# Ledger of designs, part 2: VHH binders against Glutaminase (glsA)

Target 1, 327 residues: Glutaminase (glsA), of Synechocystis sp. (p73903)
Amino acid sequence: MGIGVNSDPKVVHHQSIPKPNAMAIANYRAITTKQWQTWVEAARLQALNGKLPQYIPQLSLVDPGNFALDIGDQNGIIYEAGDTDLTFSLMSVVKPFLWLYILHHRGWQWAEQKVGDRPSHLPFNSVEQLEQDGGYPRNTMVNSGAICLAGHIPGATIEQRCENFLTWLNHTAQCQLWLDQELLASVHSLPNPRNLAIAHLLAAKGYVEDATLALETYNQLCCLSGCLKDLFKLGLMLQCPQPPLQPDTTARVKATMAKAGLYEMSEAFFRRTGFICKSGVSGLILACLPAPSPTIFACYSPPLNEEGNPVAPLALLEFLAEFTSRN

## First folded at step 4 (VHH)

Design g12 (from v17 with Y52W; framework vhh_vobarilizumab_d1)
Fold by ESMFold2-Fast, scan of step 4:
Structure g12 (fold): chain B 327 residues (1-327), chain A 120 residues (1-120)
Amino acid sequence: as target 1 above (327 residues)
Amino acid sequence: EVQLVESGGGLVQPGGSLRLSCAASGFTFSSYGMAWYRQAPGKGRELVAGIWSGGSTSYADSVKGRFTISRDNAKNTLYLQMNSLRPEDTAVYYCATSQWLEYGHKYDYWGQGTLVTVSS
């Protein structure tokens, strides 16, 4: 059920979701409250030896014991735990929605001329990967791909581009995200030589017109912030899109998340679990789970593992995968 | 091997105080986060307080302002100072740590527990 190729040999049509090795149709409502509580406690214990990101000062100062979890579907919440009043920045969780925005407004044939759809075996901020690929970003979930796409959001200024994206996202998802100006100042307070090098390489190779505009727009998008309810609604938008948003467009975003949403572990994790995930360095995992009813997993816990994925949310997904593989 | 040994539990009157200790061995204590959990009669185990290797702390809402978690890295010892004790604090208290050895392979270690009874 392919749709062909475009005229650029370096750009191909990638619209199918990778096949998982273990895919179970599971009823998450069959999980007891006691079982959920046991998993949450175990996951929080595992987070004690995680690390906070040091390259963004505001994120290094958060309480590492912060925790919030929603799992649910279009019929409502299945289980909720933690402090639902906590607010957090999307960081890299914004990347699927930036991809969705570009696909919705510009189309996938245009977008594939600017960014690839291949897994990365190097870290999400690797300038070395972009150099190896001649300035063509590997995929939309690494920093180079997201910076590239941010450079193509319409608007005369960085602020107008961010506002256009934010207004569209809040309206489409029915959420209330906001730009955290203090976090943005924190992002600017320390140099990020890798993202700067990425932006300049993209401009030098012609993938963006203005390195500063692209990078600074991307920085603002990463600082979009919300609460657990907002994160859950973003997941509902991916799983249960409403017109004018097309299901084929959200399917393409989920296909890229399956390949690259958890950095280096993405494809292996998806093949083993069937779970489609995106993580962010603030401590977020947003996941789309296979079930009779499309299910959303939204979880916040700041401590990260060595790959940059949140420890407690990932542990919860491992417990859930174990449960679904047995049932 | 990793060993955690709790002490300091006992019978105390409502409004009283106790200090629990956990002696840790078999790992580089200063490099790992530590926690106190409790299990009340007829209930599941719950997290009471955690302390990360960097010194940051977290508390369950039911104990905030009354309990203080601390550590002495030179003595490989974790503490829980419990003030203004209530009958509902009656539980077996467990010292715990988690070791991240490999991606997807997490080992949780628990002590034997120490009983705290708040009653007369």
Scores: ipSAE 0.211, ipTM 0.664, lowest interface PAE 4.8, mean pLDDT 86

Design g13 (from v17 with Y52F; framework vhh_vobarilizumab_d1)
Fold by ESMFold2-Fast, scan of step 4:
Structure g13 (fold): chain B 327 residues (1-327), chain A 120 residues (1-120)
Amino acid sequence: as target 1 above (327 residues)
Amino acid sequence: EVQLVESGGGLVQPGGSLRLSCAASGFTFSSYGMAWYRQAPGKGRELVAGIFSGGSTSYADSVKGRFTISRDNAKNTLYLQMNSLRPEDTAVYYCATSQWLEYGHKYDYWGQGTLVTVSS
């Protein structure tokens, strides 16, 4: 919740991350292999109630039984399950890293002129919310915020902007992401009138120079792809940043993830668990978990729930939250 | 229009076997995961077994090792082979699939159900 800004959406008061209701911090290294296996089997069974996104044809064709899990910290992997060689697109999981890129290169004072850091209570692709806010995006985890920021990546072309971002991200996280051209063609194969309306509204209100450039750059970033090891390394970069990346910058990204990383359930989930998460419609959850050693949860399972969050990764986080509360 | 039609239910003695079939039409069957649910008298519907488009399977703990889910994509048919049946397996069994037409627009499709009674 909190107090909103009514007359000038650009005036955003700084909000601290809500404190988690959980009092205990679990030692995940104490969890037995048998317990992990039991949770994984239960979570995968729950995924049978989930469904693949039909609005992106290539994502509708993946095997919904695909599964991969890494949980670990700076000292290494605590538990690993599934097929770790599976590849997937980041989709909305790219949004925290786009936010990180902009904060690192332009700083907060510039960024706050383009995007807020308040939670949204409407869906992540809401045109209505952006209209109510006068074209000023609520936060970087909703589509309007990410499209806005994508419009401000340097580069002469859409392709150059994507390459500038990708090169920086691969170097900084020490991962090997690539642009999935076939997935990008799939994204272009069906209309997305809501994202198009968002991009035009941002341009009409002066938050981006070129609606098409912003939207198409955003589309390419969502199609950046990798494997479980890459996703885990992205999580390490958030939890254990190395110079020149500053801890204050990653802390600000994680604050926004706590407010908006799991769509409508973000704040409530963070308040209850202390888990900082970002989901993507390809089936990903990347989470930063509180523990004596900062812990990364990286999980891939394509079936989604009604909110668009992956069923099996979310179920695993619920098992961990219950363990944390009782530990 | 999506249609799911179950068959193969009946009365069987404890320890017996039955094979359920579900004929699917109105969608690209091979592209969707399929599931078997059951509803016992006085209880809610529970997921029994699922099979994904790629053939991966998952089972409720109560049926693991006794039931086998399979599919024939050429015939657009889902199967459930039920072995070592117990009285507690008595339920109406439903074939199901869910389709996401766009984000936030989920449609759950159910068959009419087929009754399985395990009794002497």
Scores: ipSAE 0.000, ipTM 0.235, lowest interface PAE 13.9, mean pLDDT 84

Design g14 (from v17 with G50T; framework vhh_vobarilizumab_d1)
Fold by ESMFold2-Fast, scan of step 4:
Structure g14 (fold): chain B 327 residues (1-327), chain A 120 residues (1-120)
Amino acid sequence: as target 1 above (327 residues)
Amino acid sequence: EVQLVESGGGLVQPGGSLRLSCAASGFTFSSYGMAWYRQAPGKGRELVATIYSGGSTSYADSVKGRFTISRDNAKNTLYLQMNSLRPEDTAVYYCATSQWLEYGHKYDYWGQGTLVTVSS
């Protein structure tokens, strides 16, 4: 290549998944229905102490008692609870799949020129971190990384870029996600000065061509919505990839989730439990669980804790981690 | 240095088939996504089909089920198999690629186009 290029590409080696401190391998099919019911009741009770996000109006108006849970593997659902017909937006849960899309289509050598894979201990929307890093996003699970990658989805328009991503994701995961236009309007109704500053900084430093295109594409991807079955299938795609999706590509995505999927608690939680997670502010946790059969945990409950992670899904993962450490 | 050269256009009857080819040179073909666009007289350019470096594909609703995009990385060639052609498919078809360079700089490359006329 090299047309008009005066400097070598940045080379950032993808780091290994942090090693788990516990060998948390469990047979989740051995857990009784009574035990699951007890954990679900306790988790839902803990959610009463959580709060709904206020900065996206549509998310602030959902029923805080909403709940849906699937845990399963390639052989089917192990346990299911709550209202499985509830629909929700992916929000930050889209970020692993945006990373997967870019790795699958562009390869890691191209991708590492645009985004790093280092953990961040500053908030997910930190402009200060991006400034200190010279406009180079720390990792794909923070807003700067995802906005940067969204700017590089092929398509002539924002809508075409979103459609290209959505079509690929639905086909590859065998799910039926859709763009929630009402939620997108809600996202546009209030200013988000930090994401706007991030997009402009990325453009000013040359990591995206157009700040508005990158940010608006990212906003549309965050508003992709579905139901519990869709979320479970997304997890199944990460755990049990089928050709033409490469296992090494999903492994790289899971490595980044282990480092950064639950904000500042990500690495510590992974080291303690072996659970690879991604949370979203709509109330989602999608997790890849170690087991004899690769296991998916997909859970929706809107109330969030002080760190911004969903209360009930996180409580359920803590119950599972405690169970596996004793068995 | 990047060159895209389309071929295979022509006059075809409604319901017929054509296969377009695009010979690519001047870049590492296998590392980049490729697309087919078309432009009918008096209309803007429309994205018809995309094939990504990993081999996955996407189609405009107007052509889905009738057109197939494919690539041969060993020959640096992009293809568009067009079946069940309709008069509304009449357009100049363009091969395209976008190359993202360091720091968000994008270069869009287009071929000269090949004319497809669907008429009785």
Scores: ipSAE 0.000, ipTM 0.103, lowest interface PAE 21.6, mean pLDDT 84

Design g2 (from v17 with S56R; framework vhh_vobarilizumab_d1)
Fold by ESMFold2-Fast, scan of step 4:
Structure g2 (fold): chain B 327 residues (1-327), chain A 120 residues (1-120)
Amino acid sequence: as target 1 above (327 residues)
Amino acid sequence: EVQLVESGGGLVQPGGSLRLSCAASGFTFSSYGMAWYRQAPGKGRELVAGIYSGGRTSYADSVKGRFTISRDNAKNTLYLQMNSLRPEDTAVYYCATSQWLEYGHKYDYWGQGTLVTVSS
């Protein structure tokens, strides 16, 4: 597959998944428990050099040694490690599912009028990128795209919009996500001037009707919380969609994740590994891995690197990529 | 070359205390996180405690409240203060650090270990 050329930033004539530099298909069930344990120990050690997000007080207070990992497919869990009872917020991991919701309910022809599907080389919360693009969000995995789409969820109130999304997501993925009201209060306790500027710019340029409604709905969606089993089920829905979800819809979401799911490193990582990922600042990576059976990687470890990606989950994906690249 | 050398292990009675030290060389110690692991006879290696370059700490549930990890960046030394020791704490204790020097390439460094025996 390839990427089409746009005649206009608002018009997309063709979208496809970029081809990785090398694609290895792995049998993850052949990996020994001792090998998994060695990789987990090494990844957790690397996390000692990471940092907790300080701009959300509740996330700054978590134990940085927290860890949970599931890797599996439609036939079940291949390997599990850490404390699987830990709960966490989705944060930016909600973005692929917000994109899936909009594509499922409104279709691509409508969606392309509101959000692009091009990679960004600037940070996920860049106001400058949105200004350069005339208020048209670069893609759905950056904050501007997600805030824009959150503004178009149906509902008379912020609460109703969040409830409509949450009910659909829980039903479709068969998970039990919930809105963490304490975390939402924590998000509201400190100003976020970048997201506020993004929301106002979207409204000023006509991409959302109401900046506050869009931003507050987005804030609630980021505070949706669950456990490792819920995160794994979200990945399973993305890799193995069931009716009424269409495979072309989940394919479009995964294509955007490949371009922008790990912030600035997304394209390079996908091209090298073939792994389709989305990270969240609470310490999550959800990944879709190439394999004879579509494989899900769900991992939680709070410490983040300089780009805002979780250190230990990313290190584990690097180990897997190295393992699968050997012929 | 990165080198980690543990010391301070020995025989101690239940309820006693020991302080382990790890002398680090060959890298900018203050810039890296450090950890203590242990391996009991017939068991796998487990993480006991970690300390980030910025001073934040993490502990295994089995040692929380009894062990304290600390560092002295001026001396390039990592410490583990072990109080209220139990027979189950008997293990070889390892000092460790991990360095991500290149994209996709990880380097884990381990000391030789120091034996802690908690028994009469």
Scores: ipSAE 0.000, ipTM 0.277, lowest interface PAE 12.6, mean pLDDT 85

Design g3 (from v17 with S56I; framework vhh_vobarilizumab_d1)
Fold by ESMFold2-Fast, scan of step 4:
Structure g3 (fold): chain B 327 residues (1-327), chain A 120 residues (1-120)
Amino acid sequence: as target 1 above (327 residues)
Amino acid sequence: EVQLVESGGGLVQPGGSLRLSCAASGFTFSSYGMAWYRQAPGKGRELVAGIYSGGITSYADSVKGRFTISRDNAKNTLYLQMNSLRPEDTAVYYCATSQWLEYGHKYDYWGQGTLVTVSS
């Protein structure tokens, strides 16, 4: 329960992961290959009702039939489908890892001075929400929170800040992400007046020192790209952190994902399913599925619904939620 | 304006075949996914078959192996080949597409439907 409509956005929660109202747990390894194939076919069909984002030209030109899925745990892949050689940008999927980076390097007490931990009632790029909140971002999964945190990555230049983050993330997750320079040029080819307004409001209210530095660093982080194996490893890092990452730090990141990782539907979806998710406009959902064995869901399918969530990955999560509620 | 016009419905005996056609106009047909839905008497609309712009197809379990969806981009036409028809396939069949006028504003377009009756 709770959408955060009546909450003070400057008040931070002192809780870890919210407890679902009800939770059914399934053994995902018991699901048959035939059942997975049926769900994949149905999810891909539902994606015919989705559309590609028009705000980033390179993302508008991808094949909407592209699809890749990994479900697995620390013991390996449970099921794999689609074209696993496809590459994609993280876009908003970078936000949990930016939050993890800041928490790891600066700590929670510092971080809570810059960004809240409340669900958003309005869209992920809402200037109106940030204005109502006096320039204090609602949470790290909305654009205002991520832009704010990007402004606090150490480095003398945008490029050095991006490189510091990328090097840390690749080392920590054992993945091989890279900055897609063509995608970055595509992002710069069209104006994004909402993100620009957000960055200027953050600077005007004192949450970042330099609006341009914060926004341009954020743009580079969103253009970090990889393949399905990289996305799965990022999920594994959240579910099964290794030293020097502390489990309480990844728990805080997952708590914010539960509240805000799927935009306006996040908290209701988490309460019903127990699934902790983050979506990105390139067509990604990365999800942390509950025990008995912590499971990672990594899925790529470009067509999006009207909230900006990928249609086929979300349909697959709904099939899994229905399966867990019946079993 | 987006316009979808179905044809090819009719009365057929169980085990028979029908081919439905949908003539599309008012949009760049080759750039959009297309689908066939049906609505049986007293029931809601259900998705029967879909085809992506790239040609990937998908089917409801109830029709898989019996129905084939296809498209002719040069003619702006969608087809549904229905074989081994059953009384349970009796429904009005609708051609459909979804398009976005801008991000976050999705519009679903439907034809007027064509009636398929499977009866002895």
Scores: ipSAE 0.000, ipTM 0.197, lowest interface PAE 12.5, mean pLDDT 84

Design g4 (from v17 with G54E; framework vhh_vobarilizumab_d1)
Fold by ESMFold2-Fast, scan of step 4:
Structure g4 (fold): chain B 327 residues (1-327), chain A 120 residues (1-120)
Amino acid sequence: as target 1 above (327 residues)
Amino acid sequence: EVQLVESGGGLVQPGGSLRLSCAASGFTFSSYGMAWYRQAPGKGRELVAGIYSEGSTSYADSVKGRFTISRDNAKNTLYLQMNSLRPEDTAVYYCATSQWLEYGHKYDYWGQGTLVTVSS
């Protein structure tokens, strides 16, 4: 673990009166098992028209019919479906936790020197956006922001940096994530010229000291893998943080997810639903749902839409949003 | 609702001292962290110093040992004591706070700025 000033300004947002829509959509336990089964079947059928990511060979070979869903809160699982023993890589779902790690260890004032918190209207791997912004990443949920932050994890080597992050994350979330070495080799097997250009631009502009160290650390973090139970526990850490994590720190992470967690659709989706989400190209959506008991949605289904968001998890969130708007 | 008003800027000789003040209103000052940023001609805004609600402080390497950030919660006022001033400290100085006013929503508030010129 690194050392430094590790504190955020205390805020009163946790004492704020909830908006009327947050009160209206409070009871996910009212949803019947029959209703969940109908939505899962419909979502899985929609996924048949999705596509697997081809730029990471191991992800292109996954069974597109794979599916796993947990929705629950601190009191337990509300509904569970699919094959909960399936394992998957976090990919971009690691980004909120990398942001949380940096905020927890370095503080928000340091972090603001390295990365912004504005939404991006260009793809998550845009070199052009980073060039226009002078090497300063838009937010932590795009590749440039995450690569930048990965460059600042303490450790003498890429492996030690990944181990420091993984040890902290597993301990804090009480999960059992592991580095998938085979997937990491798969990531290295094909060139990623956009991420390489991003890393070099960050180094050229002084936001990271070593482009290769930053990029390779980021690659290892994306290959951290687990099962549905681990993903759900990561969501619990965001929604129900335990000391020494501060609620204002997790709230900052969730705010960035609301702005940029589902790429270009993030802000519009959050404004319409109140759902705070992060997707990953392996087929994951992790979502924080408003309720008196903070609710976690954790879903895995590999097929992606044209934007790169998983088809079946997104369809389930749309069904849930429609249900809550009617009740 | 949130208002931040900087004062205390001016012309000072190299090696001199200057104290900036920021009067805050429209929020519970003691509950929020505060920061000083600066922007020199032709450069972007950079963080100079921050002070957390509990009182701990952080400084940019360029000002460490020369500048001191402090707060007076009874007066809702943030201060920046600047000592051993250098020509490269010439900039517009901004008072700032970042607030989580709604779950999932962050608001950044900035003052209008106060000009510090270090010249002989």
Scores: ipSAE 0.000, ipTM 0.116, lowest interface PAE 20.1, mean pLDDT 83

Design g5 (from v17 with S31D; framework vhh_vobarilizumab_d1)
Fold by ESMFold2-Fast, scan of step 4:
Structure g5 (fold): chain B 327 residues (1-327), chain A 120 residues (1-120)
Amino acid sequence: as target 1 above (327 residues)
Amino acid sequence: EVQLVESGGGLVQPGGSLRLSCAASGFTFSDYGMAWYRQAPGKGRELVAGIYSGGSTSYADSVKGRFTISRDNAKNTLYLQMNSLRPEDTAVYYCATSQWLEYGHKYDYWGQGTLVTVSS
């Protein structure tokens, strides 16, 4: 923790992944191709009721019918659907990997002095929550926590900080992510007064040294882009870490995802399903599923619901949760 | 309360055209995406075309360039313009929409279907 008074600490941190209330472990390889096809068709129909994000112009211009799905484990792909060559930005899906980077390089005893590990019941970009918490970010999956951590990536410039993170992530996950410069320009094309206020508050309270470096580094990390195979490999890194990554480090990241990875619905969804998820406003859900073999769910579909979670990927996870609870 | 009623199916020669209509009621039509599915004899239902509330469209590869989905929000009506019809387009065509009224509570709504027969 390191921050707070003895009788009212700001942060409670759990080292191990919280246990879900109604976890069912299923053999996903037993699911038929016909069942997967039925779920994909139904999920894509649900996506017709979603909306593209309007506050990032480039994301508002994508084909809302775009779709790609991989579910698999360390032994390979269990099921694949859609167009696996589609490219997309990570957006908020980068946040677990930023947390992983900081934990790996600085350790959690240092990290807990900069960021908490408690759920937030206010929106992911809430300035009011950060004000109430005295500038101490609630968790790493809200914007304040991620901006804070981005401020502590080593490098003399924004570009060097992004490159240091990107090089480490590509090497560690064995993926080929790249910075989408056009998307970055799109992010800069409209003001984001909430993120700017967050960055300034973090600097004013001493959690980052430079508000602009922290915010602009964070903006570049959100614009890191790849394809479905890259997203799947990022999930594999969380579920099956290889040395020098430590299982304790990935377990801490997954614990935070269980609390805050799907915004306000995170804890309830995890407790009901056992699924550990992170969504991004480009249309991504990356999920770690309970199974005899650690299983990864990686799905892309741009239309979002009112909370900002992708409609079709979330519908697929709901179908899968219902199936596993009855199996 | 949600009702979807298809019309416009019939017998047509290969290379011909048909326009299907779906009259929707019981919900705010303009707020929801709409889709056309079909089911050929001995096959499962497949998504043919979809139109989002904002007007963007999607098509199955088998019909892309030949079929056009459109909507008239003033009339609460969905359309499917089918051109260059082929014998393999023979199927019952279904109008569909999905509603997520609450988290975890989704409803799929289907019409009764309209038969399209393309004679060879």
Scores: ipSAE 0.005, ipTM 0.245, lowest interface PAE 11.3, mean pLDDT 84

Design g6 (from v17 with G50A; framework vhh_vobarilizumab_d1)
Fold by ESMFold2-Fast, scan of step 4:
Order: structure tokens, then sequence, then C-alpha cells
Structure g6 (fold): chain B 327 residues (1-327), chain A 120 residues (1-120)
């Protein structure tokens, strides 16, 4: 409901949704190595109940036993497990950083004319939701919002737009992401009629100038790839922003992640745990955790549940939530 | 179609050993994780041990140090070596794997089970 509405309605918790109970904040440095090992072992076991995404051929061929975990803060790694040399694509984990890029370069008042900040209870690739909203994307974490924002990255070509974004992200986060050209070819090898319909609807309603440019820029951004250290540094950029990034800008990104970062489960999970998360179909969860120091959870395990969230990273976050509720 | 056939169960005295086998067919065995579950009378099925396609293993706390899961990809066979058996280990043991036949629909495949009785 809200057909033809262009302006985002006033939102009570626009910039951030702070945790009201400080007693729920845990000291992760107090957790023993034995406890971490037990949780990792149990989470990896649960991954046998997951599946690889079949709609992107290259992602369907990875080893489902792949695993890598970093938990830490600006003072360093608290716990590390698995194979830290594994590489993976960001996929939907790029969406918070695309939102950050647009907010940093164009400001939130301009950005809100192009994309909303409301939760969606329909799938992340829903054309039906975008139609109901008159072509105005519900939020930046659904495909319509991210495709819309990708259409507004400056650059003369798709390649230049991707390069401008990648250069900024690598410099700002101090990481070494690259565009996986083989994965991009894999993405192009199968049709994606829903994303194509989304891009055309955005153009028809005036939210992007060029449907093809918006969609193809978005496709390239999803294929940006790195290792566990890169993912952890992206999390540090959200939790510990350095000038010229403003804390208010990263707070707005985290507020949207709390509403929509784990698909349909996002708001319920955030309200229960205080964990701010974003998942990607390559097997990633990046999370911002409440703690005395800003804490990052970065985890890779390819098997997904039926919603498309990675099984083992989500299980680890559930173990942490139970631990923090008891301590 | 997926078929899993367990063997090696039987009656054993406390402190004894058994080796369970599971012969798998109808799928690319080396590409899938495999697990052993057990079900004692009047209880639900519980996970005992798992092995990933890459060879990494995981165990329930109750069996860790006593049981060893292994696989032979050339023979499409899963094994469970059970040492220092206790009366509490008495259960039907099931071999299992998971497959997606269509998007959003995961199917867990089970063998018929093999009975392990630990009693004097």
Amino acid sequence: as target 1 above (327 residues)
Amino acid sequence: EVQLVESGGGLVQPGGSLRLSCAASGFTFSSYGMAWYRQAPGKGRELVAAIYSGGSTSYADSVKGRFTISRDNAKNTLYLQMNSLRPEDTAVYYCATSQWLEYGHKYDYWGQGTLVTVSS
C-alpha cells in the first residue's frame, strides 16, 4: 500500500535503532577458545542441512565445506577459524557499501528521493512490491533499491562506474577487492527476468535514466570479490568510520541493515539479538555486534537455508545471541 | 534415485567395538556431505557425526573421542567406527544425506537403519 508515493514516509527510527538494554551487550574477549571451537563445530555440522545457489553456476561449484570466521574489533582479532585464504564474491553484501557510497557522495536528502527505508516482507527480488510502490524502491537492501542506486554511480560507462566504486571502497576500507570476471560471465550465462523487469520499471517511472546501465553496473558490483580480511575491514569501516566518513552516515546504513539485511527475518532477528547483519548468497554474513567496543563478525560458509541466508554463519550468530542473553 | 544401505549393526558387550558401513548410490557421492544419526526407543533422531565433501568432520559431544566417521569416495561408502560402546549408545543408526531436487525444497535421504544393541 502506497501506490504512486515518491517520498519516504516519516520513520521513527530513521538513522539508527539503538539497543534499549545495555545488559544485553557482551564482552566477546571473555569467551574461551574451547567455547568458540564447540560453536564452530556445531555450526559447520548444521551446514550439511544447507544448499548451494543453483541460479549462479560458479557459486554452485564451490566446496560446501569451505569455512572462514573472524570476530574482532579495532584492537584486533578476538577469534579466527577456518581457511582465511578462501576467496568469495560479496554478492548482496555489497549493498550496504553501495548505500554508504551514495550517502557519502550525494547526501541522505537526495538519496531518499530515489529509495525508501521501509522493511519489505516480500522476497528481495520482488517485482510485485516495486509495482505496488509505483517504482519507488522499498529500501536499499532489496534488489530494486540497489539497482536504482547503481544507476546513480558517476561514470561514462558501466566499467568506469564499477571502477570508481571499487577504487573508493578499497581506499576507504583499506582492502583489496577485485572484480571477478569469470563470476560476472557466470551471472550473464543464465537469464534473470526479475532483475530485468525491476530495472525497466525503475526507468519507466523515472528513478533511473538507463535500465541497462543500472542493472549491469549492479551486476558488476555483486561480483566484487575478496578474502576474510577484506570482509572484516569492510565491517570496521561501518563500525569505526574515519574522516571524511561521518558516523551519522554509517549509522543510517546500519539502520537499513537492521530492517532488511537478512531478508524476511531482519527486524525480528535485530530486535531479539541487537545484531545488525547483511547476508550474501555466496555464503557470507557480515555483522555489527553490540559490545563495549565496536565488534565485527565476518563469516563465510557457502551452504544456504531456504530463505537464502548462510546456515553456519547464522547458527554461530544464534549461539552468540544465546550466550549474550545469559551473560 | 538416491539409495543408502547401512550394515554392521549387532549386539556387543559394553566396552566393545562395531564398524558401521553405508553404501550410497544414485548421486555423485563425493560432492555431498554425509552424516550418521541415531534413534533410541521412545526418542527422536539425533545427529551423531558428520563428514563434509572436503573431508572435515564433526561429532556430538556424547561420542567425541570414541567414534570416528570416515568415507571412501572411490567405493561410495561411509563408515562409523564405534569404540568403547556404552548401553546408552543402544539405538538404530541411520546414514543420511541432503539434496535439493528443486528450489526451496530440500530432501533428506535416509537409509533403513541398522540396530546397535550394547548389553551384556
Scores: ipSAE 0.000, ipTM 0.164, lowest interface PAE 16.9, mean pLDDT 84

